# Designs tried in a protein design chat: VHH binders against q96fz2. Part 203

Target 1, 269 residues: q96fz2
Amino acid sequence: CGRTSCHLPRDVLTRACAYQDRRGQQRLPEWRDPDKYCPSYNKSPQSNSPVLLSRLHFEKDADSSERIIAPMRWGLVPSWFKESDPSKLQFNTTNCRSDTVMEKRSFKVPLGKGRRCVVLADGFYEWQRCQGTNQRQPYFIYFPQIKTEKSGSIGAADSPENWEKVWDNWRLLTMAGIFDCWEPPEGGDVLYSYTIITVDSCKGLSDIHHRMPAILDGEEAVSKWLDFGEVSTQEALKLIHPTENITFHAVSSVVNNSRNNTPECLAPV
Key: E = the ipSAE of ESMFold2; O = the ipSAE of OpenDDE; V2 = 0.75 times the mean of E and O plus 0.25 times the DockQ between their complexes.

## First folded at step 11 (VHH)

Design R5 (framework vhh_8pnl_2; at its last look DockQ between E and O 0.56; V2 from the best seeds 0.00; counts 0 for: unsure alone 60.6 < 65)
Fold by OpenDDE, look of step 11:
Structure R5 (fold): chain B 269 residues (1-269), chain A 120 residues (1-120)
Amino acid sequence: as target 1 above (269 residues)
Amino acid sequence: QGQLVESGGGLVQPGGSLRLSCADAGSIFSDYDMGWYRQAPGKERELVARIYIGGTTKYADFVKGRFTISRDNAKSTLYLQMNSLKPEDTAMYYCAKPYRWSGSTPLDYWGQGTRVTVSA
């Protein structure tokens, strides 16, 4: 996963992240550093994206089932990194493979500390290789959306004319992530950064791309992944697997340029 | 919940100009794609212009370079500069935030509108 969309306004995003804590109380996640959130139809690595994480990471004795929403840098910077510039990291941390998560120190250490997060997105982009050509067709991949009274059934083949109505009640994609905290050697603000865990693609997506983000489907999966106070690393890792509960449609080549930031990026062609 | 308030409408002669404003007193203005719409008597509401969070603009075909949509995020204000106005441009003009979740039902947020009348 090298490109996502996350364009909902902060207030809409917050409401879309409504949840129940372990006591059954309805809650909205509180924001940390909301000013770092920049909505975009075309999010690339090194940009900030909103993630959910347990309140217990910030507050001692907090209920670990409570959620915080925070923009973090995409591309995990390990806490042990000693260079002054995160861009000098010599290995790619945009993604973490599920099969090697426990083998790589950069991911194993923060995971062992309970630094699990849910990366929020409208969806993610993947490029299908066209047979016999060097051309790639981009696709937008997301959760199936529920039919609203106004928009009708929302599927992979929605017409461009009805596309704008789909966003009134959009179900966000929830991807499993690991985050870390890095303190610059020269001082300054602590950098929070994340990696997206990837798995082998489900059957439905396999013709487009062989890898997909580990998607946490449903409130229970999201809650268990976030609640590092009650759910062990071993139990949490059981949640990491491919899911067939996705849909997709072809989009224009506009998304190929990371500078393009319009709805055209994710609109069906 | 934020309220959009349009202003700047009025009576103008053909070929004249108006500048419409839309003040957003609600949510973080910079997070929203914004648009101007209009509705003439007996006609359906139609898009005039849109400005996205990335700054890109889109115009209806009838605009033909006569109108310019812009935004000032610091002032939480949307603008529509209207030049070379025609009688056919006579309508109620609305600003809107196209995507908002109220927690129960999907909603488009609209202002009350400002009336533009182009007449000799």
Scores: ipSAE 0.785, ipTM 0.884, lowest interface PAE 0.5, mean pLDDT 91
Fold by ESMFold2, look of step 11:
Structure R5 (fold): chain B 269 residues (1-269), chain A 120 residues (1-120)
Amino acid sequence: as target 1 above (269 residues)
Amino acid sequence: QGQLVESGGGLVQPGGSLRLSCADAGSIFSDYDMGWYRQAPGKERELVARIYIGGTTKYADFVKGRFTISRDNAKSTLYLQMNSLKPEDTAMYYCAKPYRWSGSTPLDYWGQGTRVTVSA
């Protein structure tokens, strides 16, 4: 999992993240650093993407069921990293395998601090290796969406009269992540960065790729993953498993170049 | 999120040009894919042009290279340069933010419109 789409305007994204707190009250997540949000049809590692996390990470004595939404850097930079330039990190932290998360110090340490987040996207891209060739077929992978009378398929997203209808009430993909906070040695703002936890692919995706992001399917899973004040690391890790509640379609190779920020990246072919 | 206000319409002779503007009072204009639409009396509203957040554009077939959509994110303004105008282009022109969330009102998505009249 190394590419996503997260293109919705921040106010639409915020409303898509409506949730209930511990008392059952409907709320919207509060933004931190909203100006760092850069919507795009084609997000790659080192870019910022919005994540949800508990308010308790920012405010002493806060209700741990309340949510913050914040852009964070994709590619976790451990708090102990000593170089001044995060790109000099000598290992890839774009993803974190669930089967070794408690063995890797870059992930075990922040996880032990309760630094769990939910990574938001329209969906993610994955490339299928084709036998006998080095060509790969990209797919766009996302939650099944409720079709309304005014809503079309994603293919209609390029149609002039249907664009606004395709994305109405879009169900955002919610992936389990771990984050850390790094203080640059030369000073400056603390860097928040995340990794996406991966699992073996479900049967429905196994012909595309053997790994998938750990998807949190539904409000209960999202709430438990975020609430480090009430849900232990051991209990939270039980949420990490493949899901079959996923759909996909083939897309053009336009998405291969991460500089291409266009709805063609996710249009069916 | 803010009110959209179109301007720049008016009377023009065939073959003439107009530049439409759409001001967005909102603070997040740059997040949005945006579009220009038109509606002649008694007809359905139709897309004229769209500009996406990455800068790519889409035009209705009837435009045939005559119109150009653009945006200025620093001024929160969307533009439509209309050249080689024809009497068939006579309509009310609207700018729009296409993304609606459940329960949103139509006024959050559309401007009030600006009238373009192309004389015979």
Scores: ipSAE 0.638, ipTM 0.836, lowest interface PAE 1.3, mean pLDDT 87
ESMFold2 (binder alone), look of step 11: mean pLDDT 76; pTM 0.765

Design R6 (framework vhh_8pnl_2; at its last look DockQ between E and O 0.31; V2 from the best seeds 0.00; counts 0 for: pae E 4.0 > 2, unsure alone 63.6 < 65)
Fold by ESMFold2, look of step 11:
Structure R6 (fold): chain B 269 residues (1-269), chain A 120 residues (1-120)
Amino acid sequence: as target 1 above (269 residues)
Amino acid sequence: QGQLVESGGGLVQPGGSLRLSCADAGSTFSDYDMAWYRQAPGKERELVARIYIGGSTNYADFVKGRFTISRDNAKSTLYLQMNSLKPEDTAMYYCAKPYRWSGSDSFDYWGQGTRVTVSA
């Protein structure tokens, strides 16, 4: 998983993240660094994307079930990194394999500090290898959505009006992540950065790609993954598995170039 | 959140030009894909132009290169430059944020509109 879409306006995104706290009260997550949110149809590593994390990471005695939303850099920069430029990191930290997460220092250390997050996206992209060629077919992959109008076909992807219908009450994809906090040696703001945990693909995706992000399907899974105050690392890792509750459609090669930020990236072909 | 206010409409002769503006009172203007729509009396609203957060644009076929949509994120303002106007362009013009979220606080979807009249 190396490409996502997360394009909703900040206010719309925030409302899509409504949740129930420990007391059963409806709440919205509270933003940190909202000005760093950069919506795009085509997010790649090193860009910022919003994640959810427990308020307890910021306030000593906070209710660990309360949620903060913050933009973080995709591509975890370990707290022990010594160079002044994060792009000099010699390891790819875009993803973290679930089967080795407790063996890799870059991921084990922050996980042991309870630095679990939920990575938010409209959905993610994957490329299917075509037999006998170097060409790949990109797909946009997302939670099944409840349609508000009768339609059994791929919508008219070249019409902006149909994009509005698709985004009506969109269920955001919720992926399990690990984050870390890096203090630049020359001073300045602490860098928050994340990795997405991956698992073997479910049967429904196996023809597209052999790996998928670890998806947290539903409020219980999201709450347990976030709540490092009440849910141990060992128990949280039981949430990390493939899901069949996923759908997809083919998209054009416009998405291949990560500089293309246009709804064509996710439009059905 | 946002309140959209259109301006710049008026009466113009065929072949003339107008520049429509849409001011967004919200501070998150740059997060939104934006659009212009129009509605002639007795007709359905139709898309005129859209501009996306990445800067790409899309135009209805009837525009035929006569109109240009643009945005200024620093001023939270959407524009429509309309050249070579025809009587068929007579309509109420609306700017829009084509997003909504049911079951929560509503978002302003449309502005109030600005009237464009093209007649000799």
Scores: ipSAE 0.332, ipTM 0.698, lowest interface PAE 4.0, mean pLDDT 86
Fold by OpenDDE, look of step 11:
Structure R6 (fold): chain B 269 residues (1-269), chain A 120 residues (1-120)
Amino acid sequence: as target 1 above (269 residues)
Amino acid sequence: QGQLVESGGGLVQPGGSLRLSCADAGSTFSDYDMAWYRQAPGKERELVARIYIGGSTNYADFVKGRFTISRDNAKSTLYLQMNSLKPEDTAMYYCAKPYRWSGSDSFDYWGQGTRVTVSA
């Protein structure tokens, strides 16, 4: 996963992330550093995206089932990194493979500390290789959306008219992530950064791309992944697997340029 | 969500210029696409210009390079610089903001409007 969309306004995003804590109380996540949120139809690594994480990471006596929403840098910077510039990191931390998560120190250490997060997105982009050509067709991949009251059917937007209606109650994609905290050697603000865990693609997506982000489908999966106070690393990792509960449509080549940031990026062609 | 308040309208001669402003009292101005609409007497409301969260802009065909939409996120203010005004541009001009989906063609929030009159 190298490109996502996250363009909903902060208020809409917050409401879309409504949840129940362990006591059954309806809650909205509180924002940390909301000013760092920059909505975009075309998010690339090193940009900031909103993630959910347990309140317990910030408050010692907090209920671990409570959620915070915070923009973090895409591309995990390990806490042990000693260079002054995160861009000098020599290895790619945009993604973490699920099969090697426990083998790589950069991911194993923060995971062991309970630094699990849910990366929020409208969806993600992947490029299908066209046989016999160097051309790649981009696709926007997301949760099936519930068509408004008249059509009753869950599916991909097949028309521009349907596409607009679907955004009224958009279900956000929830991807499993690991985050870390890095203190610059020269001082300054602590950098929070994340990696997206990837798995082998589901059957439905396999023709487009062989890898997909680990999607946490449903409130229970999201809650368990976030609640590092009650759910062990071993139990949490059981949640990491491919899901068939995904849909996609072809988009224009506009998304190929990371500088393009318009609705055209994710619109069906 | 805070009220949109338009200003800068008035009487101007053909070929003149006006700069419209729209102040958003809301805290999330930068999260939304914004647009200017206009409505002439006896006519339907029509899109004049749109500015996306990424800064890209779209203009109606009748604008023909005469108008420029811009935004200052720090001030939560939308602008419309109108040059080379014509009598046909006489209308009430409205600032518009979407609510749930910034990329939508439907806008849920409107200001009270500012009147622009172009007359010799």
Scores: ipSAE 0.798, ipTM 0.895, lowest interface PAE 0.5, mean pLDDT 92
ESMFold2 (binder alone), look of step 11: mean pLDDT 77; pTM 0.779

Design R7 (framework vhh_8pnl_2; at its last look DockQ between E and O 0.02; V2 from the best seeds 0.00; counts 0 for: pae E 19.8 > 2, placed apart)
Fold by ESMFold2, look of step 11:
Structure R7 (fold): chain B 269 residues (1-269), chain A 120 residues (1-120)
Amino acid sequence: as target 1 above (269 residues)
Amino acid sequence: QGQLVESGGGLVQPGGSLRLSCADAGSIFSDYDMAWYRQAPGKERELVARIYIGGSTNYADFVKGRFTISRDNAKSTLYLQMNSLKPEDTAMYYCAKPYRWDSGKTFDYWGQGTRVTVSA
C-alpha cells in the first residue's frame, strides 16, 4: 500500500471518528498538531495523514481507551536515525510486513513501546498489472458504505450537494500502523511517523495485488489495537489478518501522478 | 477547558533573567501542546516558543539560545526561562494552548498575560 485518499475537512473527519471509551461513553478524538493536516485525494509516502493513538502515549496514568488524533508522516523514521534529513533513510518504511514485524528493528522497537496507531483514509489505491502489457489499472479500495436515501456509491453523486452527503457519512478505512518518535539531531520538533502493516491480500483483491494493508474492521478491533495499556503486543498482533469486507472500483490514470489532487482521482470509470 | 494564569513577569535590567510560569487549573495539562506568545505595544502577537506533548520544542529566531521553554506535568505548569534579556523583549507574555477539539489553529486559548519590562 503506497497511495491513499484522505480528503475530508477536519471537522467532518473528526465526527467520523466518534468512538466509545471503556465506560461506554461517546467521545470524539482530541487533536494534536491539527495545522499539519493536509487533506488530499492523493496522499503518498512522506506526506502527513491523520492517525489515531492512545492518550496514554501523552499522559502518564491517562485512560488508555481514550483517543488522540494527530497528523503523522507516512514512512516511519526510527528513533535511532542519525542523519538530519529523513529522506536519507536507506530502506523503505512505508509498509511493514506482518510476518517479519518482530524481526525488523525499525518496527520491533516502537512496537515494543506500545506505539500502535490506526491510520485513517477514505480508502487506498492499488495498481493491477495487466498480463502481456506494461499498463497498469488503478483501483480505489475502501470499506463497503452504508446505503442512504441517495445511493452509497461515489458514482451516484449527481451534484455537489449529493457529493457532500456521500462524504458526510463515509466510513473511514482503518488500517493498523506502528509509529515512532524521532528527534532531529539539529533540533526542532519531534517527528512522529508511521508505517502501515501489510498482509497477504484477501481473495477479493488477489487479482489486483498480492498484498493489502492490515485493516481493523470494527470498533472492537480498533480499540484493541490502540489500547497498549490493556492489550499486549502478542494479543494485538492477533488482529492482523486479511479481510474480505472490502470493495473497490477502477479509476482513471489521473491518480498515477501524485501531484493530482482532484475528486477525479477516485471517481469510478 | 481550564484557566491559564501567567506569573513571574516584572522589571529587569538588560542582560538579566526572568522565569515565567503558567498554571493550568482544572485541566488535563499533559494532553496539550503549549506555547508562549508575546505582544509588544503597537505590535502583533508573535510566537516565542512552543513545546509539544512529546517534549520537542520550537523557538522563534529572535529568542534562539536565550530562552528555554519547559513543562512540569505533575504541577500542571508551563515555564519560560528568559536569559540575556534585551529591551526589545519588553512585552506582555501569554501562555497558550489549542482549544480542545476542532481547532483550526494550533494555539487559540490564552491566559491574561504577565508583563515583562526590560529597561534602564
Scores: ipSAE 0.000, ipTM 0.104, lowest interface PAE 19.8, mean pLDDT 84
Fold by OpenDDE, look of step 11:
Structure R7 (fold): chain B 269 residues (1-269), chain A 120 residues (1-120)
Amino acid sequence: as target 1 above (269 residues)
Amino acid sequence: QGQLVESGGGLVQPGGSLRLSCADAGSIFSDYDMAWYRQAPGKERELVARIYIGGSTNYADFVKGRFTISRDNAKSTLYLQMNSLKPEDTAMYYCAKPYRWDSGKTFDYWGQGTRVTVSA
């Protein structure tokens, strides 16, 4: 996963992240550093994206089922990194493979500390290799959306005409991530950064791409992944697997340029 | 959700200029795509211009380079600079913001509008 969309306004995004805590009380996540959030139809690594994480990471004795929403840098910078510039990191941390998560120090250490997060997106982009050509067709991949009473269940947006109707109550894609905290050697603000865990693609997506983000489907999966106070690393890792509960449609080549930030990026062609 | 308030309309001669403003007192202005619409008497409301969160702009065909949409996020204000105005541009002009974030094709929030009259 090298490109996502996260363009919802902060207020809409917050409401979309409504949840019940352990006591069954309805809650909205509180923001940390909301000013770092920049909506975009075309998010690339090194940009900031909003993630959910347990309140317990910030407040001692907090209920670990409570959620915080915070923009973090895409591309995990390990806490032990000693260079002054995160861009000098010599290995790619945009993604973490599920099969080697426990073999890589950069991911194992923060995971062991309970630094699990849910990366929020409208969806993610992937490019299909066209046989016989050097051309790649981009796809937007997301949860199936349920049309409110006015519009039947929308699986895949199959036409531009119906696309406007799919955003009535958009269900956000929830991807499993690991985050870390890095203190610059020269001082300054602590950098929070994340990696997206990837798995082998489900059957439905396999013709497009062989890998996909680990998607946490449903409130229970999201809650368990976030609640590092009650759910062990071993138990949490059981949640990491491919899911068939996705849909997708072809989009224009506009998304190929990371500088393009318009609705055309994710609109069906 | 905050109220959109348009201003800057008025009477102008053909070939004249106006600058419309839209103040957003609602949610974080910078998070939203914004647009100007207009409605002439007896006609349907039509898109004039839109500006995306990324700063890109789109204009209706009838604009032909005469109008410029811009935004000041610090002031939570949308602008429409209208030059070379024509009698056909006479309409109520509306500022719009989507409540439910869609692809920018539909908008749920409208101001009360500001009237632009182009007449000799």
Scores: ipSAE 0.693, ipTM 0.850, lowest interface PAE 0.5, mean pLDDT 90
ESMFold2 (binder alone), look of step 11: mean pLDDT 78; pTM 0.788

Design R8 (framework vhh_8pnl_2; at its last look DockQ between E and O 0.42; V2 from the best seeds 0.00; counts 0 for: pae E 15.1 > 2, unsure alone 61.5 < 65, grease 24.3 > 24.2)
Fold by ESMFold2, look of step 11:
Order: sequence, then structure tokens, then C-alpha cells
Structure R8 (fold): chain B 269 residues (1-269), chain A 120 residues (1-120)
Amino acid sequence: as target 1 above (269 residues)
Amino acid sequence: QGQLVESGGGLVQPGGSLRLSCADAGSIFTDYDMAWYRQAPGKERELVARIYIGGSTNYADFVKGRFTISRDNAKSTLYLQMNSLKPEDTAMYYCAAPYRWSGSTPYDYWGQGTRVTVSA
């Protein structure tokens, strides 16, 4: 998993993240660093994307079921990193394999501190290697969406007046992540960065790619992954598995170039 | 959230040009797709052009290369350059941030409109 779409304006994104706290009260997540949010149809590693995390990470004695939304850098920078420039990392932290999470210090340490997050996206892109050619077919992969007369469909996404109807009630993809906090040795703001946990693909995606992000399907899974105050690491890791509740469609090769930030990136072909 | 104010309309002869402007008085301009719509007397409002947050554009078929939508994010201003104007282009022109449609109440952030009249 190395490319996503997360293009909604901040206010629309926030409303799509409505949730219930442990008392059953409907809430919206509170933003941290909202000015760092950069919506795009074509997000790559090293860019910022919004994640959910527990308020308890920021506030002593906070209700750990309450959620903060914050942009974080994709590509976890370990707290122990000693160089002044995160691009000097000698290994790829875009993804974290679920079968080695507890073996890699870069992921085990922050996980042990309860640094679990939910990575938000409209959906993700994956490239299928086809037999008989070296070309790859990109797909846009996302939760099945409720199709009502008001929501439209992605098939109508390039229609000018239908575009906003597609996204108004979009169910955001919710992926399990781990984050860490790195203090630059030369000073400045603490860098929050994340990795996406991956698992073996479900049967529905196996013809596209052999790995998929660990998707948290439903409010209970999201709540338990986030709530490091009430849910141990051992219990949280039971949430990490493939899901079949996923859909996809082929897209054009426009998405291949990460500089292309256009609705065409996710439009069906 | 914000207020959109159109300007630049007026009377022009066929074949002439006008440049419409739309200023955003108080919203985060860069976070929205923006659009121009028009409405002629007795007709329904129709999309003219849209510009996405990433800068790509989409035009109605009747534009046929005559109009150009653009924006200046630093000035929070949307533009519509209209060339080769025809009498059929006579309408009220509206600026909009039509990103969202929720519930039974649309929140599209429309301006008040500017009139364009193309007459010999």
C-alpha cells in the first residue's frame, strides 16, 4: 500500500469522521495542526495525511475513547532516529507487515507506547501485474458505498454537477496504523509520522496484489484500535486481519505519476 | 462559511470579451472545488465550468474553448475569461463552491450573481 486518495475539504472530512464516545454521545474529532492538511487525489509516502488517535495522547486523564484528527507524515520516523533529515532513513517505513510488527524496533517500540492510529483515505491504489505483459493495471480500492439518489456514483464522477454528490456521504477507508514522535536534533516541532499495517490480501483482492492494508471495518474495530487506555496491544493486534468487505475498479495510468492531482486518478476506465 | 461576490459583468457586443471575477470574503479558498454557473431568463441554472482543488478543469459543451476558468489562491479569487461571446451567453453568472450536497439542504456557497448581456 503506497498510494491513496484523501481529497475532501477539512470540514467534509471531519463530518465523515463522526463517532460515538464510550458514553454513546455523538461527537466529531478535534483537529490538531489543521493547516498541515493537504487534500489530494494522489497521496504518496512522505506526504501528510489525516489520522485519528486517542485524545489521551495529548491530554493527561482524558477520556481515551475521544478522538483527535491530525495530519501526520506517511513513513514512520522512529523516535530514536539521529540524523537531522528524515529522508536519510535507510529503510522503508511506509508499511509495516503484521507478521513482523513485534520484531522490528521501529514499530514495536511505538506500539508498546500505545501509539496506534487510524489512517484515513477515500481509498487506496494498487497495481496489478498482468500475465503476458510488464505493464501494470492500477485499481482504486475502497469500502462499498451506500448508493442513494443523492450520493451518485464514481461512474458519474466526471460529471460536473454529480461530483459533490459522490463524496457527500462517502464512507472513508479506515486503516490500522502505528505512529511515532520524533524530536529533530536541531530543534523545531516534533514530527508525527505513521506507517500502515499490512496483511495478506483477501480472496477478492488476491488477483490484484498479494498484500493489503489492515482495514478496521466498523466502529467497534476503530474504537478498540484507538483506545490504548482500555485495550492492550495484545487485544488490539487481534483486530489485524484481511477483510472481504472491499470493492474496486480499474483506473487510468494517470495515477502512476504522483504529481498528477486530478479526479482522473480515481475515475473508472 | 464564506461569502462569494461576483463582478465583471456588463453589456458587450457579439464577438466581444468579458472577464468575470469572484472574490471569497472569508473561507479557506484552496480547500474547495470552485465553479461558474449561469441562468438565462426562463431557463434552469446550468454549469459553465469547474476547477478542482488540484487545478484541473471541466467545461460544459457549449463553452467550446471560448471560456477559461482559473483561480488565484493567494488572492482568494476565481476568474472566468469569456471570449467570442454570443447572444446565447446572455445570463446571470454565479460563482459557487458546489463541493457538498448533504441532507435535504444544499450547502453550495453561492454568490449573488453578475449579469452578462450580449446584444448587437
Scores: ipSAE 0.000, ipTM 0.238, lowest interface PAE 15.1, mean pLDDT 84
Fold by OpenDDE, look of step 11:
Structure R8 (fold): chain B 269 residues (1-269), chain A 120 residues (1-120)
Amino acid sequence: as target 1 above (269 residues)
Amino acid sequence: QGQLVESGGGLVQPGGSLRLSCADAGSIFTDYDMAWYRQAPGKERELVARIYIGGSTNYADFVKGRFTISRDNAKSTLYLQMNSLKPEDTAMYYCAAPYRWSGSTPYDYWGQGTRVTVSA
């Protein structure tokens, strides 16, 4: 996963992230560093995206089932990194493969500390290789959306007319991530950064791309992944697997340029 | 919640110019696409221009290069530069932060409007 969309306004995003804590109380996640949020139809690595994480990471004795929403840098910078510039990191941390997560120190260490997060997105982009050509067709991949009374059941954005109605109650894609905290050697603000865990693609997506983000489907999966106080690393890792509960549509080549930030990026062609 | 306040409307002669402003007193300005709508008496509200969060713009067909929408994120202010105004442009002009495409969601923000009158 090298490109996502996350363009909902903060207020809408917050409401879309409504949840129940372990006591059954309805809650909205509180924001940390909301000013770092920049909505975009075309998010690339090194940009900031909003993630959910347990309140317990910030507050001692907090209820670990409570959620915080915070923009973090895409591309995990390990806490042990000693260079002054995160861009000098010599290995790619945009993604973490599920099969090697426990083998790589950069991911194993923060995971062992309970630094699990849910990366929020409208969806993610993947490019299908066209047989016989060097051309790639981009696709937008997301959760099936539920039919609203006004729009009918939209399993997939199959028409431009229906696409406009789909965003009224958009179900956000929830991807499993690991985050870390890095303190610059020269001082300054602590950098929070994340990696997206990837798995082998489900059957439905396999013709487009062989890898996909580990998607946490449903409130229970999201809650368990976030609640590092009650759910062990071993138990959490059981949640990491391919899911068939996705849909996709072809989009224009506009998304190929990371500088393009318009609705055209994710619109069906 | 965003409070949008329009200004800059008034009486102008045909061929004249006006600059409309819309100030957001809230914190939502940078999160939303912004748009200008207008409503003439007895007519439906129609889109005039839209500016996306990425800065791209879209204009209604009747604009024909006469109007320019712009935004200043630092000032949380939306602008509509209107040149070569015509009597047909007479309307109440509304600033909006529409939630994407529907323009009818509970998350839409609207100003109270500013009146533009083009008359000889």
Scores: ipSAE 0.670, ipTM 0.839, lowest interface PAE 0.7, mean pLDDT 91
ESMFold2 (binder alone), look of step 11: mean pLDDT 76; pTM 0.775

